# Designs tried in a protein design chat: VHH binders against q9c0y8. Part 2

Target 1, 316 residues: q9c0y8
Amino acid sequence: MSASHPGILHEYTERLVAFELVGKSNVTLTSNVTRSLLLFVGGLGDGLLTVPYVQELVNPLDEIGWSIVQVQTQSSYIGWGTGSLKRDDEDLHKAVDYFLHIGGADFSTRKIVLMGHSTGSQNVLYYLTQSILPNYLIAGIAQAPVSDREAAYQFNGKEKTKELVDWVKAEYLDKGLGNDVLPRSKVENFFGEVPTSANRCIDLTDVRGNDDFFSSDLSADDFAKTFGNLKEISGSTAHSQLILLMSERDEFVSPSTDKAQLLNRFRESIRPTTSNSSLSGIIPGATHNVGPKSSPEALKWLINQLITALRSFIDQ

## First folded at step 5 (VHH)

Design n1
Fold by OpenDDE, look of step 6:
Structure n1 (fold): chain B 316 residues (1-316), chain A 120 residues (1-120)
Amino acid sequence: as target 1 above (316 residues)
Amino acid sequence: QVQLVESGGGVVQPGRSLRLSCAASGFTFSSYAMGWYRQAPGKQRELVASITSSGGSTNYADSVKGRFTISRDNSKNTMYLQMNSLKPEDTAVYYCATKSYFWSGESDYWGQGTQVTVSS
């Protein structure tokens, strides 16, 4: 469905933009220093308004003093094929810096929550755990955190995925050609029309690759290195909250996987324990992107959960 | 309007062959990867085979490897599934769909499905 959405297009850095969706109150981040924002980053293939529930968040968030901003990174749309979590993190930090200060705001008046959908969840985790740049998020929300590796197993086969990984390592990585783009004819089953670098392929499909945060076959030690290593908020001894929201009907999670158990494994690994939000959970009846094939209650649940979370952050 | 119309299903004995066809209209067929899915009673829908937009690459579920062949003719906006050495466990409704990738979510377009029954 085609529609127009009121908002403000922000140039948060050179050649990159973010769109602030403006709600019924017409209050904006520029006009109000006390306005907080949910910074939204999609997954692989996502850009502006490619995640269907984003537009549905605008007015509910607006009512409680929050803007929703959808960020374009270099990885947006098909850019992810040559990207990395590190590159994404750099872009996101620029966005956070920009939005933290526009309108004359600062961390004392404006809070930022980074919400990632799908592979955006890796961005959230990376930002909070592995980034070498300062953390200015009050919280991160990982919606539909899934293993891209295991998704590849599901969609392409485990053995074929391994063969791809082995081939890419031998023909590219071992030769120092990690930045080269793989021939489409070799990887189109995996990545479609998206030009994909050797490094990015490995990040997404190799065991304990750079993007391998949410695979069910990872050990407690693996989770300790990620979930167990949340960074302090810059200038504070406090840590960000981490909220994990899985979709009950996530089509990228194997039917054999107990989602509740997996979620618990993630949560139990979160350190410090105070960052493990009680608001983590499973979106009932939700497909991966909480799209039209989801149960009617899924979106409502998500909205309510977000509102609850965001209110709690302002009260802190 | 996008349409995917399956044909070629039926009832066959084990060991026999069927050839399914999917006629596509309402979109640029040659720009989309396609796939066959099946759903047996009481089971989840599963990918059977997929083919890239150009037809250059194919993928098969382990259970059908060596028995099924997916192909397409972009000039005719048609995709095919040659099913050989059919087994009772192949009994399902077979669906034609645009193929989703692990990063793209669910398939956008689906056919109504065609019943394949393999029984003695």
Scores: ipSAE 0.038, ipTM 0.533, lowest interface PAE 3.3, mean pLDDT 93
Fold by OpenDDE, look of step 8:
Structure n1 (fold): chain B 316 residues (1-316), chain A 120 residues (1-120)
Amino acid sequence: as target 1 above (316 residues)
Amino acid sequence: QVQLVESGGGVVQPGRSLRLSCAASGFTFSSYAMGWYRQAPGKQRELVASITSSGGSTNYADSVKGRFTISRDNSKNTMYLQMNSLKPEDTAVYYCATKSYFWSGESDYWGQGTQVTVSS
């Protein structure tokens, strides 16, 4: 449904914007230096207001002193096809820096939590494991972390996916053509109309590709390199916490996959142990994006879980 | 309301053919990729075939390649699955579905399914 949403559009860097949704209190990040921020990054195909539950978070978060901001990166909408986690991470750092300081805030007054949906979960984990963490970035939340590779297996077939990977490696990567965009006729079944580079294709569909964090067939050693490698907070011995929220009815996770077991594998791999939040769990009755086909209680559960988490983070 | 209605299933002997149809309504059919899935008793649902929105590209499971053909008529809001050289292992409930790309973030719509039984 088409609707208007009150908020503030921020230009956080050249040619990129972020939208701060304003709640009933009308308090904003610019008007209150002590306002904390949930910085939200969507998955592949997402941009502003493309994840349904985000707008439902605005008022509940507002009541507890948090703003939610949706960030547009270069990967937003169809930009992901030629993007990378590294590029995304750069954009996210710019966003975090901008929002830390607006209104005259600083690390002593404002806390930031990074939340990702779907492939945004790769962004979150990447941010926490590949970048030096500031003391004001206190946690990451990965909602609906799923394997893009295994999703491809499900929707396109495992063998076809492997064939694609092999073809792309032989015809592009091995020839130094990783930045070339693949012919639509070859990848349309996988990526639709989105122009997709050879590199990006491999990132998303190859075993242990750059985005391969959440596949069920990964080893403990693989998880140790990601979940087990959360960075320290600069100037502190503390680490940001990671919360994983899987959707019980995630259509991008194979029916053969035990989600509870998989989540447990992720959780057990999180290092240091203090970064393993007990707030991780499975959103009951939720589809991937907790959308209209979800159970009525799914959204409520998510909201409550987030509120609980955010309150706990501030008390730390 | 989105509706997908499968038809054409039945009981056939090995080597015979069936043609499944999926009638779609409640959405812009021509804008969505579509697919056939099947689920045998005690097994997980698996991809059989998929087709892009325009019908320009198709994909098949290895087990059905060369035997099954997926097609669509956007003017009729209908998708088809021609199943030739049927085998007992093809016995399953066949489902019509919208194909969501992993980047779409939207849930697929599913039909109720149609039973296909291949037996001597």
Scores: ipSAE 0.026, ipTM 0.496, lowest interface PAE 4.5, mean pLDDT 91
Fold by ESMFold2, look of step 8:
Structure n1 (fold): chain B 316 residues (1-316), chain A 120 residues (1-120)
Amino acid sequence: as target 1 above (316 residues)
Amino acid sequence: QVQLVESGGGVVQPGRSLRLSCAASGFTFSSYAMGWYRQAPGKQRELVASITSSGGSTNYADSVKGRFTISRDNSKNTMYLQMNSLKPEDTAVYYCATKSYFWSGESDYWGQGTQVTVSS
């Protein structure tokens, strides 16, 4: 049902906003006190207030001096169909830069953690691996880091997905039409009514497409290019921590996939090894977005892991 | 509360027709793409037909193309499945649901189902 949520709507760049939820303390990132933030980015189709556990984090984080901030990007809602991981990354860097500079913050005082849900997990990994990080991004958290390609195989069939990919390459990419929106009649079973570019289709559904970080059939060499390539924090020799939180009952992951073994394969690829957080794990009883069909202990477990991580970062 | 209620099922002879209806309430029906799914005993549920939120595009399983027609009337919050030239293989429980995609997850709303039996 609809509800009102107290908070501050920040315009972090032209026409893009981030929503800071306000907890019981009534302290915000614009108050003249030290305050850190968990910057949250959702997955495909998500926008403000669409991921159910975010509202439940407000007061637990507030109690330890953290705000939770939900970022709208150009890819939010149906914008993802004509976007890219690179465009998302550009939006997220602008959001981080904005929050570093408000409320009288100093880069040494305010801690920023980037957390992604679902495809937002690709945003987190991409952010941490592209360039030297500002000193203010102390960790990335990837909740439900799942493969869009393998999900397409489950929902639409592997052969039908390969046929789509081959057709898009032949009729669009090979002709320099990667930015063109695909005809709905040809792609509705995959993308529904979301206007989807040829490039975006390939990014999501092709083997080693630009978003294809988490597929179970990728090699150790594939993971070395991503998980194995975390960048330094600018002005130090330190690196961001990376926390991976899989959902035990994730409906986007094939029942035949051994999640514990897949998580271990991701983690063993992380370089530097000091970025491989011991707080990574599998959320017991959780569905993809830790929603109402999850076991009662799932949300409590998630909150505990997040509070443990965030509290430890304040003292650093 | 959210409801999807199917009707129009029954027992019919091969070659006959049935028209299924799905009455929606408790949510903004016109904002959702919809589908008809079916499940025979001991088999997996399969998508039979789907329709976009506006009704502008439709899609059908190969096994029903040319025989079944999906439609919707957003002013009445109702979706339909016209099932012509029915075969024994069409025997199943038929469900209306919001259509799911690999990026949107499984359907958010499902009906209770209506039985269709095609028997000599």
Scores: ipSAE 0.577, ipTM 0.836, lowest interface PAE 0.9, mean pLDDT 90
Fold by ESMFold2, look of step 9:
Structure n1 (fold): chain B 316 residues (1-316), chain A 120 residues (1-120)
Amino acid sequence: as target 1 above (316 residues)
Amino acid sequence: QVQLVESGGGVVQPGRSLRLSCAASGFTFSSYAMGWYRQAPGKQRELVASITSSGGSTNYADSVKGRFTISRDNSKNTMYLQMNSLKPEDTAVYYCATKSYFWSGESDYWGQGTQVTVSS
């Protein structure tokens, strides 16, 4: 349905925007330099207001002095097909730098948490473990940290996905054509109408591709390279917290996958162990994006976990 | 106004054939990959077969491979499912829908469904 959403559209770098939703208090990040924020990044195909629970977070977070900001990156909507986690990370660092300083704020008073939905979860983990840029996030929250490769196996078949990967390697990567857009007639069954580069295809669908953080067939050594490498917060010896929130009824996860076991494997790999938040869990009755097909308690559970976490980051 | 209308369902004996049709209107049919899904009482909805927008590639559930054939005619805005060697376990409501991709959400167009019953 159509609706109006009050807020402030920020241009955080040339031609890239983030939308600050404004709650009942009417307090904004520019009007109060000590106000903290949850910066939200969606998954493949997402953009402003496409993840349904975001608007429901506005007033609960406002009540505890937090704003929610939806960030648009170069990968938003159909831009992801020619992008990368590295490009996304650069965009997200620009957004964090912008909000860290807006209105004269700084890190000593304003806290920033990055929350990602779906492949936005790969953005969170990349930011906190792989990025070479300075880290000013108090925490990352990954909602529905699912494997794109295993989703491709579920939707297209494992053998068909392997055939695609082999073909792209032989015809593009081995010839130095990684940045070339793949012919749509050859790859439409995977990527639809989205222009997709050879490199992006491999990142998403190859075993240990650059996006392949959450696949159930990865080893403890694989997880140690990502989950095991949480960064210090710049200017301190503290490390960012990591919260992992899986959806119990996630339609992008194979029915054969034991989500509790997989979540435990992720969590056991987190280093330093002090970054392994006890607020991680499985959202009861939730679909992938916690949408209308979710049980009524799913959204309530999610809000409770988020409020509990965010309050803990501003304790005295 | 987007519409997907299934037809061709009915009651048949085991071993017989049915051909389902899906008539599309209100959108550019030739730009969408399409799928046939089915749901039996008390069971989860499952993808039975899918076909790319051009018709150049198809995919089938293991339970129907070799027995069912998906096809499309973009000049008629129509998709088909030829169902041969029908078994009682094929009994379900069959739905025509635009295909979801491994990266897309649930924003699909769905038909109302047509009943297929295989019994003697």
Scores: ipSAE 0.515, ipTM 0.833, lowest interface PAE 0.9, mean pLDDT 91

Design x8
Fold by OpenDDE, look of step 8:
Structure x8 (fold): chain B 316 residues (1-316), chain A 122 residues (1-122)
Amino acid sequence: as target 1 above (316 residues)
Amino acid sequence: QLQLVESGGGLVQPGGSLRLSCAASGFTFSDYEMAWVRQPHGKGLEYIATISSGGGSTYYSDSVKGRFTISRDNAKNTLYLQMNSLKPEDTAMYYCARYIVTWSGGKTYDYKGQGTQVTVSS
């Protein structure tokens, strides 16, 4: 059902926008310098208001003094096909900077939490591990972190995925054509109508590709390079918190995978250990995006976890 | 077993009309977006029309827009394509296709029928 959503559309950089959803209080980031921000980034295919639970977070967060903003990056909708984590990270940095300062706010008045859904979880983890973090970016939340590679294995088959990877490497990467877009006729079963570059294909489907953070077959050493490499906060020895929220009925995770065990493997790899939040967990009865096929309690659980987390970061 | 069976194709003169049908079985038809695709001889597959699972949204390629109408009857598990003002360029094998979203969020078809031949010729 189509609906209108109150909010403010921000141009946070040239040709890119973010949508601040406004709650019942009508308080905005522009009108209140002490308003904190949950900056939300979707996964592959996502754009504005494509993740159903986002709208449901607005009022609960509003009640505790937080705004939620959904950011549109160059990777939004079908843009991910020619994107990269690096490019996304650049866009997210611009967004964070913009929202830190709007309304006359600064690091002394506003805090920011980055939340990612699905492949947005790679963005969150990438953001937390690539650069020293500012003191106003206090946490990252990865909702439904899943392996795109293993999703491909599940939906397309492991062998076919390997064949794709080998073909792309031989015909494109080895020839210096990583930026070329793959023929739809060859990769449609994997990527549909989305124009997908050779590099992006490899990022998503190759073993230890650039986006390969959450695969169950990764080693402890692999996890140490990501989960184990959270960067310090500028001017401090402190680190941001990382909260991992897996969906219990995530359709992109193999039924044979023990999600609890996998989550524990992720958590145990987090360094420093103080960044490993006790609020990480599995969303009960939740499908990947906590959508309509989720149990009724799934969304409530997610909301409560987020509220608890955000309150723990800032006394509200 | 999943089946898509197309019918209604044939020979028609330019300017004529045909109505294609696709009988679906072996899956919950109403849960899926459906599409018509066509393949001219010696050419690749072309997506020409899609319809949402509930039938509330439709898409047409520029080549058929204004002339073709995709519809569905979920109670009958049937997909339709009304083809008006047919042109020689519309000559192709026409397939009914189940349209899905891949794990990556891209859309494609995972099943198509055996097809029905449409030939537009004077």
Scores: ipSAE 0.533, ipTM 0.869, lowest interface PAE 0.6, mean pLDDT 94
Fold by ESMFold2, look of step 6:
Formats: sequence, C-alpha cells, structure tokens
Structure x8 (fold): chain B 316 residues (1-316), chain A 122 residues (1-122)
Amino acid sequence: as target 1 above (316 residues)
Amino acid sequence: QLQLVESGGGLVQPGGSLRLSCAASGFTFSDYEMAWVRQPHGKGLEYIATISSGGGSTYYSDSVKGRFTISRDNAKNTLYLQMNSLKPEDTAMYYCARYIVTWSGGKTYDYKGQGTQVTVSS
C-alpha cells in the first residue's frame, strides 16, 4: 500500500489532525452535511496508515454514505509513553466535537461511531464508560480488545513484569515522580525506545492499572465498573451500542485463552443490555491488526460486520 | 528455534579489513530490520549499524560511519558487515541482532547469537 491516498487533513484542535480518506464517490464530510463517519483510533505505536485494514474500508463505507477518519492524538506513534487514557479521551472528544459541526452539520443529523484497534479499544471503552465528558457517539467498536498487562506477562514474563511494577512504585510513584520518564535500560524489553513515564508504565502493566480493562483474570465486579457502565447519549435516553471484535489468531493473546469465553464474559457484563450488540464476534483467521498474514476471509468478514452495523445506524 | 550464527571474525592488523556474516534461521528473515552490535571486553553493547527489512535504509553510529557497510541477502537469509580501515578500538565481540517491535509497539534489539570475535592488533 505504498501509494498516495486522497483525502482531507483536518486540524480538529491546535496541533492535532485527523485524516478523512476520500472514496470513489468524492463525497466528503464538508460536502454533505448528512454524511456520517467512522472515527478510527489505533493502538500503541500507531498513527496514520499503520493499521493495514483502514484503507480497505474506504470504498465499502463510501458506498453506504460513511467516511472513515483516522485521528491523531497526542498519544499517536511514540506519544503514548507519556500520555494516559484520560488525555486521549480529551483529544477524542475534541475530534468528535469538531466533526459534529463541520460542513454545517449538527448533533441531530450526523452519526459518529468511534472504532479503536488494540489499545484504541481501551480508548473506546473509556469514552463510553469512564469519561466525565458528554457522550455523542451512537456506537463504539473495539477491534482486538486485548490486555496490555497479560501481553506483558506473555512476552516479558509475569515475574519480570511484577518486579518492574514494584520497582517503579518504589523509585518513582512513592517519591512523587510519576511523570518522570523511566530509564531506557530498565524498560526497553517492554517499551523499546519509547519514552515512557512511571505513571504510564503502571497504567499498562499493573493489576487494575488505568488501562487494565480486558485482562482475563478480572472479576465480574471489575467488568461491572467498565462494561457495565455505558453512558447515555447526551440529550437522549438512548445508550451507545458496543461492538467487540476479537481476532481469532491474535498474537498478543495467550494461546491458552478461550477467546469465545472471554468475549462472552465481556458481553454479559454490558449494561444496559440493549447496548450489547449481536454483531460482536471473533474475526475468523485474523491476526491482531487483520494484516496480510490473516486468512483471506478475515478482512471480508470484518468489512461485512462493519457494513451491517453502520447501515443499521442510518436505518434507525 | 530462532538462530543467528555470526562468522568471519579474527585477528587483523590496524588498517585491515574483515567481512562478517550472520546466518539466520527459524524466522522470516525478510520481515525484520537487522543490526550489528558489538561488545568490547568488559563493556556494554554498542549499536553500530542497522538495515531495513528490504535493505533500502541503513544507519551507522558515528564511530563506524564511512568505514563499515551493512548489507543483507534476503534470498540467503544472511546479514553482512564489511569492515574497512579497522582500528584497535574496533576490537570486540560482534553480534547480529534482530530489531523487533515489542508488544507495546516500541522498538528494540533481540540478541540470540554467540557472536564472532574481531581483534585489531599491531
């Protein structure tokens, strides 16, 4: 996919941009006030064009009157290392506010869905359940909602992860140095060269850290505080829909994890139960980011699920 | 299962040349950026050269720039380091390393080989 991609670069707040990819119809969010959008946020390390399936969504969504917009936050690329879900949430709310109004649109006519890949899934769940800011999303879609803590356990070792957490608490948090960047030599096996604050390390790797939404060892009470707490859409008695899309061959999930059982545990915790979309599922043959090593059916399945969901929001 | 085997080291006089090789197996070599790193006796590892997965981009530390050339042959799963104008301070154990993206998206080196000794002495 090394190519030029036609689109519109929006500055949705000072120094932050979102890229609206333009499909074959050449219809845009500024040219058609009733056109709706899928706002896309990637995971750790992601930025524009790094998640391989996003370009493949452009024309299928265009055919049903939807734009796809890739949002850059302060956490894009390596910025996540000194960020937080709260900071991301603030950026995403600014992006949603911007897109609600461009081209003369308003809240009553333009539908917005937030889709997150990987840790972008934590952004989605945070937006819909934890944020203190008003909710204007008709739905959230979490693709590959995986635990960062359990990934650290799998790739770095559970004992090594706990040792790091204990060390960071003692040497940084207990000394009021939570915003300090950790020495690269201590964390390079976890975070590579990404400058990572003590707070961010704890958010990602501690049991019930601020990012720890999807770990398989969390209790029903833990899930009730997140999945069980979907907010109303502001100005409405309706609630956002939540769609969960796991990748069948996700490299960052332990082979011993029963993905179907875990997905069911997430879904059974969703409140209100009317927000529990029947379109949630496991993408057959998909790798974490549904990349080229995925089976040929994976991308088609994903596109079909997304098209089904997005159509249903217009037909309401 | 992953294997990196370095070879081509030896004793050489200052100003001389050596060519190091690294045979890779147990992974899809062409998917990975690769690096040469070195460790002088009793000291830490030094990052000296890297090459993109397709071979189109290279980087060199200041200490070797202009004297060393990294290259790769993806058909043979082999990484190379041509070392010219060798100096006594180039004396070290040389390792082939696979550049990886961690689970968090950060980049680092994954070292598996035994290394090959290069000694530059008059």
Scores: ipSAE 0.407, ipTM 0.762, lowest interface PAE 1.9, mean pLDDT 92
Fold by OpenDDE, look of step 6:
Structure x8 (fold): chain B 316 residues (1-316), chain A 122 residues (1-122)
Amino acid sequence: as target 1 above (316 residues)
Amino acid sequence: QLQLVESGGGLVQPGGSLRLSCAASGFTFSDYEMAWVRQPHGKGLEYIATISSGGGSTYYSDSVKGRFTISRDNAKNTLYLQMNSLKPEDTAMYYCARYIVTWSGGKTYDYKGQGTQVTVSS
C-alpha cells in the first residue's frame, strides 16, 4: 500500500542518507539533544520502509522519547551483492557518528541502539564484535538472525551450494578475482538479478564465511569468536547489551531446527555474560519479517519487547 | 503441473500492434509476480516487462517503455502484453515467465512458457 510518511532525510555521509521517521510529538533528533535513537538496518534486498513493522514502531517509540531512523548503506536494495560486512560497518559507524552529535548531542545525552533485520543481524554482531572501529552503541538488537548459508541449503540444496562455493573458489578466488561479479546465468538461482561478487558469494554461502554467525552447525568455539567477543563501549569499561529476537515461524530457518535451542546456544555464548539480555526471545507467531502472514499478536509482542528494552537503556 | 502457454504472436508490419496472452495453470496465479521476456534470434534473453501479483505495479525496460503495456486478469489466470508501435528490433520469441524472489532477496523467473514468435517486418 502506497503511503506518505513524515520525517527528516539526513545526509549522514557523502551520497548516503538516513530517514528519521517523525512521530506524533514532532520531536526530532535535531531539535532535542536528549532524544535517543533506534538505528535500523535491513537485510539483503532491504532499503527504506521495506520491512513492514518499521512504520509501526514510530509512535510507540516516540511516546517514550525514541526516534527510529532507517539507514541506507551502500548495501541497500541490490547493493549487498558487491558489499561486505566490513564495508557495511564503515557506513554504519558514519551513521552512528552523525546521529550521535546532531542537534548538539553526545554520548552522555543521546543513546543509540542498532537494530538489524535478517542479514542486518550480521551487521549488528559484526559492529559489536569484529569491528576495528570504536563502539558507541548502548545495545544491539538482532531481529530474525538467520544463516544465509543454511537458507541457501534449504532453498537451493546443500550439494548445489557446495558446488557453487567450490566453483567460485577455483575460478575466482584462487585467481585473485574475488571482486569480479559472477555470471548471472550461473548464480541467478541463488541471488536472482542482483550482481554478486565472488567474495560476497563466499561470504554468504561458505562454511565459516565472513557472514557465518548464525548457522546451526557451528561449534561452541565458533560462537565464542563472535558472540563471545563483544567489545567495550568506547571510553567505558561497560559493554553493549545484545538482544536476539528470532521469529517463531521464520521461513528461512529449517523446520527441523529447534529455534529455542539454537537461540539458547547463541545466548550462552555471549560474553561478557552481563551483555546477555533477558529480553532475548522468540517472537510468537512471527514470520521472518513479522509481515502480514504473521499472527496478530506478533507485532504487538515485538513492540512491547522493544519498548521494554529501550526504556531500560535510558534508565542506565 | 505448472503450465504457461503464450499466444497472439505473428507477423506484423512496422508501426503495427499485437496483443499477447499467457494462460497460466497449475499454481496460484494471483500470488506471483509475472513477467514478459523476449529473445531475439542469436541473442540473449531480455526482461521487458513485469507486473506485481495484484497488478498494481508495473515495470518496463527502456526499450519498450511507452509502447508496451503489461496487464493481468487474475480471475482468468491470464497475463497480457499489449504491443503498440512495433519496430523491426522487437522481432523475437516472447515468453511468459513466473517471477520469484530467492532466499537472498533477488528476483528471477523459475518457469517460462514455450514462447510465441513475434516478427516485425515490411
Scores: ipSAE 0.566, ipTM 0.869, lowest interface PAE 0.7, mean pLDDT 95
Fold by ESMFold2, look of step 9:
Structure x8 (fold): chain B 316 residues (1-316), chain A 122 residues (1-122)
Amino acid sequence: as target 1 above (316 residues)
Amino acid sequence: QLQLVESGGGLVQPGGSLRLSCAASGFTFSDYEMAWVRQPHGKGLEYIATISSGGGSTYYSDSVKGRFTISRDNAKNTLYLQMNSLKPEDTAMYYCARYIVTWSGGKTYDYKGQGTQVTVSS
């Protein structure tokens, strides 16, 4: 059903936008009042308004002085098929830099939280582990940190996924054709009609591919290279908090995966240990995107966790 | 264990009518957009009609628009294709297909059955 959503469309770099949803207070990031933001990045196929809980967060966050901003990257919608985590990270850094420089004179008191849904969770972890972080980035939140490779195993079969990976390496990567789009007929069962490069296919589906942060068969050494490698905030010895929120009924996680054990393995790997937030958890009754098929308490639980976290960041 | 079983095909004269059925099992039928696809002998597939999971939105290819009607009964887990004003070029094997969003967010077909033959001939 069509609806209007009030907000401010920010062009944070040429041809890339972020949408700030406006709450009941009518205070925005451009108001002459200090205001903090939750910068939200969706997963594969996502764009504006595709993740249903985002609009439900507007007023709860507004009540505590936070804007929620939906960022578009070059990977939004179908753009992910020819993208990479590195390209996404470059876009997200441009968005963060933009929001650090708008609004009132004392932008240094603005807190920024980067939140990702699904493969946006890989974006969050990558952002926090790639380079020294700008000031004001206080936390990352990963909602539904799902292994793409294990999803492929679940829905396409492990052997078929390995066969595809081997074929793509032999016919594309080994021939220097990593940027080439794969024939749709060969990959439709994995990627549908989304144009997908050989490199992107490998990133998502190969063991230890560039996106492979959350697979249950990874070792402690693998997690040490990601969860164990959170970077300092620039100009300080502080580190961002990391909050991990799994969906209890996530349809893209294998029934054989023990989510509580996997979450504990992620959390035990987080370094520095002070970045390991106690607000991490499993959203009760939640589907992947906490959509309408979730139990009624799922959204309430998510809002409570987010409000608890965001309040604590303002008081620092 | 997903099953789509097509039925209702047969031989008809030009201008005649047929109603195809597709019985679905092994999945929650009402959650899925469904399609009818046809393949004339020795030729490629043509996706001819689609219907949303709730039945409120439909699409037809130009080749069948105005002559065919896709419908569904979610209580009976059944997809239908009403075929009117049949022409010899409608002769094909007709298949039922389930549209899904893959784990990666792309859209594709997830299984089509054995099909049911429709032959339009004098």
Scores: ipSAE 0.413, ipTM 0.757, lowest interface PAE 1.9, mean pLDDT 90

